# VHH binders against PI-PLC X domain-containing protein At5g67130, part 1

Scores and structures below are computed, not measured.

Target 1, 376 residues: PI-PLC X domain-containing protein At5g67130, of Arabidopsis thaliana (Mouse-ear cress) (q93xx5)
Amino acid sequence: CSNGNCQLLDSCSSATDCVSGLYCGDCPAVGRSKPVCTRGQATSPTSIINGLPFNKYTWLMTHNAFSNANAPLLPGVERITFYNQEDTITNQLQNGVRGLMLDMYDFNNDIWLCHSLRGQCFNFTAFQPAINILREVEAFLSQNPTEIVTIIIEDYVHRPKGLSTLFANAGLDKYWFPVSKMPRKGEDWPTVTDMVQENHRLLVFTSVAAKEDEEGVAYQWRYMVENESGDPGVKRGSCPNRKESQPLNSKSSSLFLMNYFPTYPVEKDACKEHSAPLAEMVGTCLKSGGNRMPNFLAVNFYMRSDGGGVFEILDRMNGPVLCGCETLSACQPGAAYGSCKNVTVQTRTPSMDSTAGSNSGGSYSGSVQFSRSLAS
Below, numbering starts at 1 at the first letter of every chain, in headers, positions and changes, except where a header shows other numbers; Kabat numbers aren't used for antibody chains.
F, E and O stand for the ipSAE by ESMFold2-Fast, ESMFold2 and OpenDDE, each averaged over both directions (binder to target, target to binder). V2 = 0.75 x the mean of E and O + 0.25 x the DockQ between their complexes.
[cut] stands for letters that were removed.
Atom coordinates printed by the task and the answers are left out, and those that the model quotes come from them; centres of patches stay.

## First folded at step 1 (VHH)

Design e05
Fold by ESMFold2-Fast, scan of step 4:
Structure e05 (fold): chain B 376 residues (1-376), chain A 123 residues (1-123)
Amino acid sequence: as target 1 above (376 residues)
Amino acid sequence: QLQLQESGPGLVKPSETLSLTCTVSGGSISSSNYYWGWIRQPPGKGLEWIGHIYYTGSTYYNPSLENRVTISVDTSKNQFSLKLSSVTAADTAVYYCARELYSRSWGTPFDYRGQGTLVTVSS
């Protein structure tokens, strides 16, 4: 195949060989050096069903979304730090990312995005003023009136009213989801339809509790549980909650943030990590959370996969919850829950509900139940 | 003032073992608050984390490199060292030693590093 007609997992030689929405990618980490047509975009779950509470959906989230090699350098400074993503936030949003993790610091007489240590930004760990990224978010929300974006801030900003002033200056106040309307005690969120109608399309959370009362920025762990990040969070067979979070099965909040990225990012391994290991970890975290599906899947190098990657996994997370089908592509817009299109899925990713072994290194084709607890 | 300094051969032949030492001055390596690590930057590419060691000898390695990597610590000399076996041209890079602490920033790089040393793998 060639000239835009190659399907998912077909061999390819150039970017233009694959059908729209796919790119030509390799994954040597799974033993495959020959490139294949690979998914590059998430299917919007709200394009299928938008009448459910916000906390029923799973969204793709990028860890340290600002951290890419093309970010500007300070004059005369070599940036010696790790990158977590390959593309701009604008490109991430165009590809279906709806959650952004941002580390914010007081630095250089401004608020900056930095991949740094101990609450302090250094010139060799600095990326850019936070307002530049927030202006990209504003442009996206302005141009896409039915989309909802979530920002989670690892917050090292000490200047008075720093966050509220920053977001106002970026023109984001008109989209702000007010803390006063955020559900507490594990209650359902407003529906996506209601959020769009009210133009409450930007959710912002901070790691600093005092800023909820002082600046109107929601304290993250009042509204969500979160698993441990880094190497402990990708360890097979466990999904421990992070120190600041309530236990994952706590009913005190209705959102669940699932981290899935190693402590030190390794781009060449991401395509392997986003296949069978991630599928297994979703199942483990679902169980640890008391059969509550994660609402944010946070990853490094989100585009990297052995074919379907995080995009296929998101479809399999959303399908059972939103429409009662094994995957989002089996949902029929406007149909009753459990009314599913008959689909066959080309995939290299094993079943998420794996109680038995799958063929090692082999591809899987078929429909699978994500979880009995959610599919029926 | 804390300083880290890399030392070792700048040229290694293919199939041999690359060996580097980091000397720490102005602070003790025998601290429970820190890991001591190695990172590298191949020409024209991004940073790659190699591994780190705790002063008690506990090691953690990048899975892509773990079968070729050994990191060791000598607390009496305030030093830690890297050995990378079976080197190829792909191992040509500037190598940095670093002081590391995992923080809330999920994989923050380091608060101190050496100036870096270029290691070329060539016959």
Scores: ipSAE 0.012, ipTM 0.457, lowest interface PAE 8.4, mean pLDDT 85

## First folded at step 5 (VHH; from s01 with Y60K N62Y S103G T108Y)

Design k04
Fold by OpenDDE, look of step 5:
Parts: structure tokens; sequence; C-alpha cells
Structure k04 (fold): chain B 376 residues (1-376), chain A 123 residues (1-123)
């Protein structure tokens, strides 16, 4: 197959070979050196089952969303750090990301995105002014009137009214979900339909408690539970709560953020990690959460997978909750709960066929081909 | 003020062993609860974690490098070292020694880092 006709897991030589929503990629970490069409876009759960509370849905979140390996260097900044992503914020959102983790610092008399330490931004940890990414978010929300975006801020901004001013300057006030309407004591959120109707389509959380009253930015730990980040959060058979978080099974909060990224990001391993191990961890965290499905799944290098990746896992998270089916793809809009269509889940068992014939075909090892922005 | 400085050859032949030493000044590597680590940055790529050694001598390596990497400490010289065997072109990078914050699982994990040294693997 070629020229946009290649389906999921078909052999490909370029991104243009694959149908829309797929990219051409390999996964050497699982022994797959030949590139195949790989899923690169999430299915909107609200497009299948609409009208439920916001906390009934599971959304894809990118850890350190701004830490893009392909981002250009800004003048005066020496970026010597780990990367967590390979795609722009705009492309992330277009591909179905609906949660962004952002580290915000005071830097150069402005607020910057930094992957830094000890609450201080440095030239070697600085990425770009936060306003740039927020403008990308605004553009997306403006162009997509039914979408809801969530931002979680690791907050090292000390400037008075720094966050509120920043978001206002980015034009994001008009989408702001107000703290006064946020559910307390573990209650359900408003329906996504109501949120969209009210244009309350931007949820922003901060790690600084005082800013809820001072700036109207919700304190994260009042509204959600979160598992450990880094290596402790990806340990097989374990899903411990983050130190700042209540227990995962707590009924005091109605949102559940599941972190699934190692302490040190490894781009080459991401395609393996986003397959069976992630699916297993979802089960583990579900149990730890008292049978509560995570509302956010946070990952590094979100596009990398051995086929379905995080997108398929999201579908499997949403299906049972939204329509009673094993996967969102089996849901039937308008049908009764539990009415599922037959969906052939192509689980290719990695056939260890060792006969790597020497065919010199162009190895896409280490490169991810992202979906072309639909040129309007 | 704590300072870290990398030293070693800038050129290594394929299949040979890359050897680097980090000299620590302004403090003792035996003091406190820290990890002393090695990281590298290949050209045009981000940082890669190689491994670290704890003050007690316990080591941890990146799994794919585990068979090729050895990190050791010489407390008498206030130094720690990296050996990477069977090098290939893929091991070409700027190598940094760094002190890792204990127990850190979020953010940039190094509070001190060397200036880095370029190591090129070339025949």
Amino acid sequence: as target 1 above (376 residues)
Amino acid sequence: QLQLQESGPGLVKPSETLSLTCTVSGGSISSGSYYWGWIRQPPGKGLEWIGHIYTSGSTKYYPSLENRVTISVDTSKNQFSLKLSSVTAADTAVYYCARELYGRSWGYPFDYRGQGTLVTVSS
C-alpha cells in the first residue's frame, strides 16, 4: 500500500502512505525495525458519548508539554536538559491531547516555561515565554468551540497576580472555568455539554494554594488525586499516591491524574512503554483508586507506540465507563449502555520471526512522522 | 562552592573503552546523601542519563547501557569515573558529570554539573 491507503500496522515508507490519523514509525525496543502505520490521533470521547459529567471522561495529557525536542533555540538561551515531547503544543492539541503540564517560572522579567530546579529558572533550563504556548491554546479553543483543555501548572511564579495577568494577556479569560463552580467534596463536575454551552472550556490548576483566593486559579490538590511521578509511578504492580495528593481512593476529590513517565525520559523506549505495560498500569491504578478510572493520562513522547499506543489505551479507558464496552471504538452512539458493536482489536503478537532479511529499506529508527496539520 | 570538572580523551576508537574522570572540588563526595552521575548529550539531541553512584557505593545504570557501563568512586582523590566499553559512533556526545538531588523524581535532577567534555568516537 502507498499514497495514503495504508491502514493500521501496514508496512509503510513514509507518513504519506498511511491513512489520516496515522503516522509511519518503527519500534526497535520491541524488535520491530520495519516501520508500520501507527496511530497518531485520539478519538474524541465526547464525539461518541456526549452529555456526561467532565470527570467521567479520560483525556490524554502531556508531561512537560513544552519540553519539545524539536523546538528551536531562542537567542540567549542554552538549553541543556531532558526532553519530554517531540511535537508542538498546537499539534498535540490537534492530535487529541487535552491536558498540558506546564512548569512556569519568573525569568527575565517575564514568565517562562522551564524544566528547572529549586524553583528557579536558568539559561540552561529555559525554553520560552509561557505566553507563546498559551496563545497556541487560545487559538485552538477559538477554532474548536466544543473542546475542553486542562492545564496543570507547576507554579514557581512569584510576581503578584502573575498567572491571572498572563492568562488574561493570552486572551484565555473568556474560556475560564471559574473556581466558584468547581465541585467540592468529590462531587461530579458539570456535564461537558453544559461546560461548552457556558464556554467554560479551560481548566487551570496551580500548585500554589494561595492563588485560588488571590488570583482565582484553582489549587490542584483540592480537586484531584495523583499518583507518583517518575520511576515510582511506573513500577509494575504499584500505583502509589503522590506525597502532595490524598490517597487515590479518596472521595474528597473527583478528578484522578495518572502519571506514567519515568524519572529520566527515554525516547527510544517510549514505544514499548506505551503498549502492554501502560495497559497493565491502568489496571493497577484503577484498583488503587477504588475502581475509579483516571481522568487524565500523562505521558512522555505521546506519539510513540508499537501500533495503537496511548490512543488505544485511552479508548479502552473510556469504553467501559462511557458505554459499557471494552473500547470506545465499540460504542454505538445513541444505543443503550452495554450495546457494543463487534470490533476486531488487531492485537499483533510480536512474532519473533528472526529472519531479518537484509532488505536495506530506509530505517525510520528514532524518527516520528507527525500528522500534517490539515492545511485549511 | 562545589565544582565538577570532567577530564579524559576527546577521541576514542570504535570498540575501545571510553574513560572519563570527574574531579570534585569545594566539597567532599563522601559528605551528604547524593548521587554522583554521568549524563551525555548527543549532537542535536537531548540529555541522556547514563548512571550514577551513591555515596555508599551503590550504582545504578540505564538498562541498555548496563553491560557496558561502570561508574566508580575514588574518595582519596575526591573523584568519580565513567567507563563505557565497546563504543560506537552512537556514543559520540558531550559528557557531563553531575550531582543528583537525593530522592528527586520530578524536574531537572542535577544541582551541580560540569562544563562537559566532547567525546568523539571515530576510527
Scores: ipSAE 0.810, ipTM 0.913, lowest interface PAE 0.6, mean pLDDT 91
Fold by ESMFold2, look of step 7:
Structure k04 (fold): chain B 376 residues (1-376), chain A 123 residues (1-123)
Amino acid sequence: as target 1 above (376 residues)
Amino acid sequence: QLQLQESGPGLVKPSETLSLTCTVSGGSISSGSYYWGWIRQPPGKGLEWIGHIYTSGSTKYYPSLENRVTISVDTSKNQFSLKLSSVTAADTAVYYCARELYGRSWGYPFDYRGQGTLVTVSS
């Protein structure tokens, strides 16, 4: 196949061989060194089922969203640190990412995005001024008036009013979801329709409790439960809560952030991680959360998979909650809960059976490419 | 002041074993509660953690590498070493030795790092 006709898991030589929303990638970790078409874009859950409370939806979140090899370098300094993603914030948002985890520091007389040692930013771990990323978010929100974005900040900013000034300077205060409207007792959040109507389309959380009163930036763990990140968070059969979080089955807050990424990111392994292992962990975390579906799924290298990847998994997380169907692509707008349409799996014949393929509604416009050539 | 220096061949053939040694100076590898680690940076990519060793000989390796990796320590020479078997072109990288603070595995947990040595895997 060629010329935009290759289906999920068909062999390919470039992304232009694949149908829209697929890209051409390999997965050596499962023994597939030949590139095939894999999913690279989400299905927008609100384009299928609108009008529900915000806490009924599951969104894709990128861990250390700023951390990629193409970030600007400081003059005379070689960056020597881990990377977590492969594309820009703009491209992540255009591919359907709606949550961004950002690590912010006082650095270079500004607020920067960095990896750190002991809560400090260094030249060789620095990525860029945080405002650059926030301007990308502002541009996205202005161009996409029905979309909602969530930012989770690991906060090492000590300058007074640092966060509130930063977001105002990025032009984001006009989208700000106010802390006063956030449920504190496990109630439903406002509906996504109400949030759009009020232009409350940016949710921002900090890891520093004092910032809520000092700057009006919500303290994350008043509003959500969260599992452990890193190696404890990817251990099969276990979904333990983070130290700062209430137990995952606590009903004192309405949101659930699920982390799924190892302590040390390895891009080679991400395609395997984001397949059957992730699907199994969603089930484990759902049970640990007292039958509560996570609202955010946070991953490294979000486009890497052996087929449908995180995007198919998100469809299966949203379907049951939003419309009572096995997957989002089976939802029928306007139909009764549990009234589902037929869903057909796209497969290769005669070479290999595919269980991850999907033809679903709701498309994004992002670019689906890796940071490096497939030919190397 | 503590210093770490990598040494070993810069060129290794596919299927052979990559072998590097880290020499520690300005301090003793057997003092304190530290892990002594190996990390690498493939061309155009970020760091990859390979594994570490505590002075007692206890080791931990990155899971996808653990069947190919051995890290050892020689306190009499104030050195620790890396052996990576069955190498391919994907193992081409700048290799660094580093000291980790005990119990630190997030962010950039290396308070001392060698200058790095390029190892190329090619025939």
Scores: ipSAE 0.330, ipTM 0.720, lowest interface PAE 3.2, mean pLDDT 86

## First folded at step 8 (VHH; from m02 with S105R)

Design p02
Fold by OpenDDE, look of step 9:
Structure p02 (fold): chain B 376 residues (1-376), chain A 123 residues (1-123)
Amino acid sequence: as target 1 above (376 residues)
Amino acid sequence: QLQLQESGPGLVKPSETLSLTCTVSGGSISSGSYYWGWIRQPPGKGLEWIGHIYTSGSTKYYPSLENRVTISVDTSKNQFSLKLSSVTAADTAVYYCARELYGRRWDYPFDYRGQGTLVTVSS
């Protein structure tokens, strides 16, 4: 197959060989010698099952969303750091990412995104002004009136009213979900429908508790539980809560953020990480959370997979909760809970003619863009 | 102030062993609870973690490099070293020695780092 006709798991040679929503990806880490078409976009859960509380859905989140391996160097900055992503914020959002982790620092009399240490940004850790990323978010929200974006800020901004001013300058105030409407006792969030209707489509959380009262930016761990980041969060059979978080099974919070990224990001290993091990970890964290499905799945290199990747995992997270089916792709809009259509489960066996049934489910309208041309 | 400095050959032939030494000054390697690590940055790519050694001598390596990497400490010289065997062109990078803040919330795990040394693998 070639020229846009290649289906999921078909051999491909170029990015343009795969059908829409797929891209040609390699995964040597699992012993594949040739690239195959892999998923490049999420399925919109709200396009299939709409009208539920926000905390009933699972969304894809990118860890250090701004740490793009393909980001240009800015003058005066020498980036000597780890990368966590390969796509622009715009492309991430277009592919179905709905959560962004951002590390914000005071830097050069501005607020910058930095992959840094000790609460300080350095020339070797600085990426770009935070306003640039926020403007991408604004543009996306403006162009996509039914979408909700969540930003989690690792907050090292000390400037008075720094965050509120920053977001205002980015034009994001008009989308702001107010803290006053956030559930505090583990209650359900408003429905996605209501949120969209009210244009409360931007959720922003900060790691600094005081800023909730000072700036109207919600304190993260008041509203969500979170597992450990890094190596402890990807350890098989273990899903410990983050130190700053309540226990994962706490009923005081209605959101659950699942971190699934190693301490040291490894681009070439990401395709393996986003396969069976991730699915297993979802089960582990579900159990640790008292049978609570994570609302956010945070990963590195979100596009890399050996087939379905994080997108398939998301479908498997959403299906049981939204419609009672094993996967979102089996959900039938308007049908009774538990009424599932037959879907072909992609088994790892190369030989199965995975007629990946055209996921007739609502897809995101974005284009699959891979920043690294396979042609080199 | 703690300073780290890499030293070693800038050119290594394929299949040979890359050997680098990090000299630590302004502090003792044996002081405190730190990991002493090696990282590298291939041209046009991000940092890659190679491995580290604890003051006790315990080592951890990146799994794909585990069979080729040896990190050791010489406390008498206040140095630690990297050996990477069977090098290929893929091992061409700027190599850095660093002190690691392992297990902390910070995304950048090194509080001190050397200036880096370019090692080119070429015939």
Scores: ipSAE 0.773, ipTM 0.896, lowest interface PAE 0.6, mean pLDDT 91
Fold by ESMFold2, look of step 8:
Structure p02 (fold): chain B 376 residues (1-376), chain A 123 residues (1-123)
Amino acid sequence: as target 1 above (376 residues)
Amino acid sequence: QLQLQESGPGLVKPSETLSLTCTVSGGSISSGSYYWGWIRQPPGKGLEWIGHIYTSGSTKYYPSLENRVTISVDTSKNQFSLKLSSVTAADTAVYYCARELYGRRWDYPFDYRGQGTLVTVSS
């Protein structure tokens, strides 16, 4: 097949061989050395079921969203660190990512995105000034007036008013969801419709509690529970809470952030991990959260899979909560809760207690291609 | 003043064993609460973690590599070593030895790293 006709799992040589919304990727980790078409874009849950509280939706989130091989280099410095993603923030947002984890540091008398040791940015772990990424977010919000973006900051910024000044300089203050409107005791959030009508379309959280009062940037763990990241977060059968978080089944917060990425990123294994293993872990974390579906699913290398990947799994996370169906593609806008389209069940995958596998394409757009590391 | 230096062959034939040694100077590997690790950077890509060893001899390896990797320590020479068996072209990379901080709380958890040595796998 060719010319946009290749279906999911058909052999391909480039993304343009595949039907819209598919990525042409390989997965040597499962013994597949030749590329096939895999899901490369999310289905927008609000395009299917709108008008619910924000805390009823699940969004794709990218861990260290800024960390990719194509990020600009500092002059005369070779970057020596791990990469977590394969494309730009703009492409991530166009492909349906709606959550960004950003690590911010004082560096070069500015605020930079970096990897660090002990909260210190080095020239060989630095990526770029944070404002560059935030201007990409502003451009996306301006071009897409009904979309909502969440930023979670691992915060090592010590300059006074550093975060609030940074976001204002990026033109993001007009989208800012105010802390005063955030539920603090497990209540429902405003509906996504109300948030859009008020242009409160950017949620920003910091890891530093003092920044809430000092700068109006919400302290993350006041509003969400979160499982452990790294190797504990990918250990089969276990979904322990992060030390900063209340227990996952605590109802004191309305949001639930699920991390699924190993301590050390390995792009070669991501395609395998973002398939059956991730689906099983969603079921484990749902149970550990007291039958609460996560609202954010944070991953490395979000496009890599052996088929439907994180995108199929997101559909299976959203369907039950938003419309009472096994997957988002079975939801019928305007129908009663639990009134579902017929969708063909895909090859059996490991159980997610409330979801089933499905194919779906969304209305998102973005560049869908092999990463630089696969091409080089 | 702690310094790490990799040594070993820069060219390895397919199916053979890649063998590297890290010599630690300006400090002792037999004390402290540190891991002694191997990481690599394939051409045009980011770092990959291979594994580490604690002074007691306890090891941990990245799961997809663990059947091919052995890391060992020789405290009398203040050295630790990497052996990677059955190599292919995919194992071509710059290899670094590093001291790894306990707890893995940082995205770059190495407070000392060697200068790196390129190992090419080709026939």
Scores: ipSAE 0.659, ipTM 0.872, lowest interface PAE 1.4, mean pLDDT 87

## First folded at step 11 (VHH; from r04 with S58E G103D)

Design u05
Fold by ESMFold2, look of step 12:
Structure u05 (fold): chain B 376 residues (1-376), chain A 123 residues (1-123)
Amino acid sequence: as target 1 above (376 residues)
Amino acid sequence: QLQLQESGPGLVKPSETLSLTCTVSGGSISSGSYYWGWIRQPPGKGLEWIGHIYTSGETKYYPSLENRVTISVDTSKNQFSLKLSSVTAADTAVYYCARELPDRRWDYPFDYRGQGTLVTVSS
C-alpha cells in the first residue's frame, strides 16, 4: 500500500503511506523489523462529548515537552542530556497533546528550558529560551479558539515575577485561567464550554508554592494529585503518589496527573511500553485513585506504539467517564449516558517479524496524516 | 576537584566485548553516597543510561542490556569498569562514565562526568 491507503498495522516507509491520523513507526523492542502504521493523533474528547466539567476529561500530556531529540544544537555546543520527545511543541499540539510539562531555569540572563540537575542549567543541557515555545502555544490558542492547554512547570526561576512577566511577554495573559476560579476542595471545575466562553483556555501550574501568592501562578499540588514519576511510575502493580501530592485517593483536589515514563528515557522501548503495559497501569492507577480516572496522562515519545498506543488508551479512559461507553469512539453526542454505538473493529491482528534485522530505530517527528473529522 | 577519565579501545569488532575503565581522581569512589554509572550517546541521539554500581558491588542495569552488561568496581585502584558483550553497530556511541546522584529528582542526575570516549563497532 501507499499514498495514504495503508491501514493500521500495514507496513509503511513514511507517514504519507498511512491513512489520516496514523504515524509510520518501528518498534524493535517487540521484535518488529519494519515500520508499520500506528495511531499518531488524539481524538478530541470535547468534539465528541462537550459541556462537562474540565475534571471529567483525560488529556494527553508530554513529559519534558521541549526536550526534543530533533531540536537544533546551540552554536558551538554539543548537547549532552536525555531526550523525551521527537517533535516540536506545534506538532505535539496539532496531534492532540493538550498538556505540556516544562522545566524552566534562570540561564543566560533569561528564562530557558533545560533538561538538567539541581536547579542549575548548563550549556550542554540547555534547549532554548522558554518564550519561544510559549509563542508556539500562543499561536495555537489564537488559531484554535475552542482548545484548552495546560502547562506544568518544574520551576527553577528565582528572578522576581519571572514567570508572570514571561507569560505576559508571550501574549498569554488573554487566555489565563485565574487561580481564583480553580477549585481547591475537590469540587468540579468549570465546564469546558464555560472556560472557552470566558477565554480561560490556558492553565499554568508551578512546582513552587510561593509563586501562587507572588505571581498568580497556581501551585500544582493544591489542585491535583499525582503519582510518582520515573521507575516507580512504571512498576507494574504499583501507583504510589508523588511526595508533594496528597494520597491519590484523597478528595482534597479535583485533578489527577498520571505519569507513565521511566527514569531514563529510551525511545526504542517507548513503543512497547505505550501499548498493553500502559493500559494495565491505567487500571492500577484508577484503582489507587479511588476509582478516579486520571485527567492527564504524561508520557515520553507520545507517538510511539505497537498499534493504537496512547491515543487508543486515551479513548478508553474518556469513554467510560464522558458517556458510559468502553471507548470514546462509541460515544453518541446527545444520547443518554451508556447509550453506545457499535465501533469499528480492527480488520487484522498485528504482524510481528520474528526474523529480526538490525535496525537503528528511525525518528518520525510527528509527521502524520490529518484525519477528517465529522465536526469539520 | 573530582575528575573521571574513560580509557579503553575506540574500535571493537561486531560480536566481541566492549571494555572500558573509568579512573576517578580528586575524590574517593568509596564515599558511599553516590552511584558510579555508565551512559552513552549514539551519533545524533540523546543519552542512554546503561547502568550503575554502588561501592558495595550492587548493580542496576538497563533491562534490555542486562544480559550483555557487567559493571564492576575496584576500590583499591579507585576505578570502575564496563563490559558490554556481543556488540553490534547499534552499540557505536560516545561512552561516558559519571557519578550519579542517588535521589530521583533530576532529569540529568550526573554531577561529574568524564570527557567521553568514542567507541565504534565496525567489522
Scores: ipSAE 0.629, ipTM 0.862, lowest interface PAE 1.7, mean pLDDT 87
Fold by OpenDDE, look of step 11:
Structure u05 (fold): chain B 376 residues (1-376), chain A 123 residues (1-123)
Amino acid sequence: as target 1 above (376 residues)
Amino acid sequence: QLQLQESGPGLVKPSETLSLTCTVSGGSISSGSYYWGWIRQPPGKGLEWIGHIYTSGETKYYPSLENRVTISVDTSKNQFSLKLSSVTAADTAVYYCARELPDRRWDYPFDYRGQGTLVTVSS
């Protein structure tokens, strides 16, 4: 197949071969020798089942959203850091990411995004001024009036009123979900419908507790539970809470952030982690959380998968909660809970056709092809 | 102040063993509870974790490198070393030694790092 006619898991040579919502991706880590059409976009859960509390939905989140392997370098400076993503913020949002983890630092008399050490930003760990990313978020929210974005800040900003000023300067105040309206004691959030109607479509959380009162930026672990990040969070059969977090089964918070990324990011291995292993961990964390479905799923290299990837996992997370079906794709809008349509799980195991035909197929370097940012 | 410095050959032939040493000054490797690790940055790419050794002598390696990597400590010299066998062009990188924090306070788990040394694998 070619020219936009290739379906999920069909062999492809370019991104343009795959039908809309798919991209041509490789996964050598699972022994694939050729790229196949891989899912590249989330299904909006609210487009299928609307009008539920915000904490009933599961959203895709990108860990260190800004740490893009393709991000421009600072002039004259070599960046020495780990990368967690390979797509722009704008593209992430367009592909259905609705959560962004951002590390913010004081740097160069401004607030910068850095993937750094010791709570300090350095030239070799700096990416860009935070306001640039926030302006991308603003543009997205402006162009997509029904969408809700969540930002979680690992906060190393020390300047007084630094965050509130930053977000105001980015034009994001008009979308701000106020702390005063955030549910306490594990209560449900407003419905997504009400949030959209009130234009409270930006949730911002900080790791610094004092800033809730000082700046009106919600303290993260007051409103959500979170599992451990890094290797402890991806250990099979284990889903421990982060030290700063209440136990995952705590009823004091109504949001659940599930981290699923290793301590050391490995781009080439990400594609094998985002299907069966991730699904298994979701089950583990669900149990640890007292049968609470995570509201945010945070991953590295979110586009890399061996087929359905994180997007399929999201559908499997949303389906049971939103409509009582195994997957969101089986949900029927307007139907009663538990009324599911038959979804043909195309389990097409790519036939490893061993025919060694000599075609010199160019060594597909495994690069994920992302949707072209509509360069305005 | 703790300082780490990498040393070793900058050129290695394919199939040979890359050998680097990290000299630690301003502190003892045997003091405290730290990991002493190696990372590398291939040209045009981000950092990659290779492995580390704990003060107890326990080692952990990146799985794909496990069969090729050996990290050891010489407490008498206040040094730790990296050996990477059967190198290929893919092993060309700037190599850094670093001290890793056990409590994972940061996404970036190192508090001290060397200046790095370029190792090129070429025939």
Scores: ipSAE 0.857, ipTM 0.936, lowest interface PAE 0.5, mean pLDDT 91

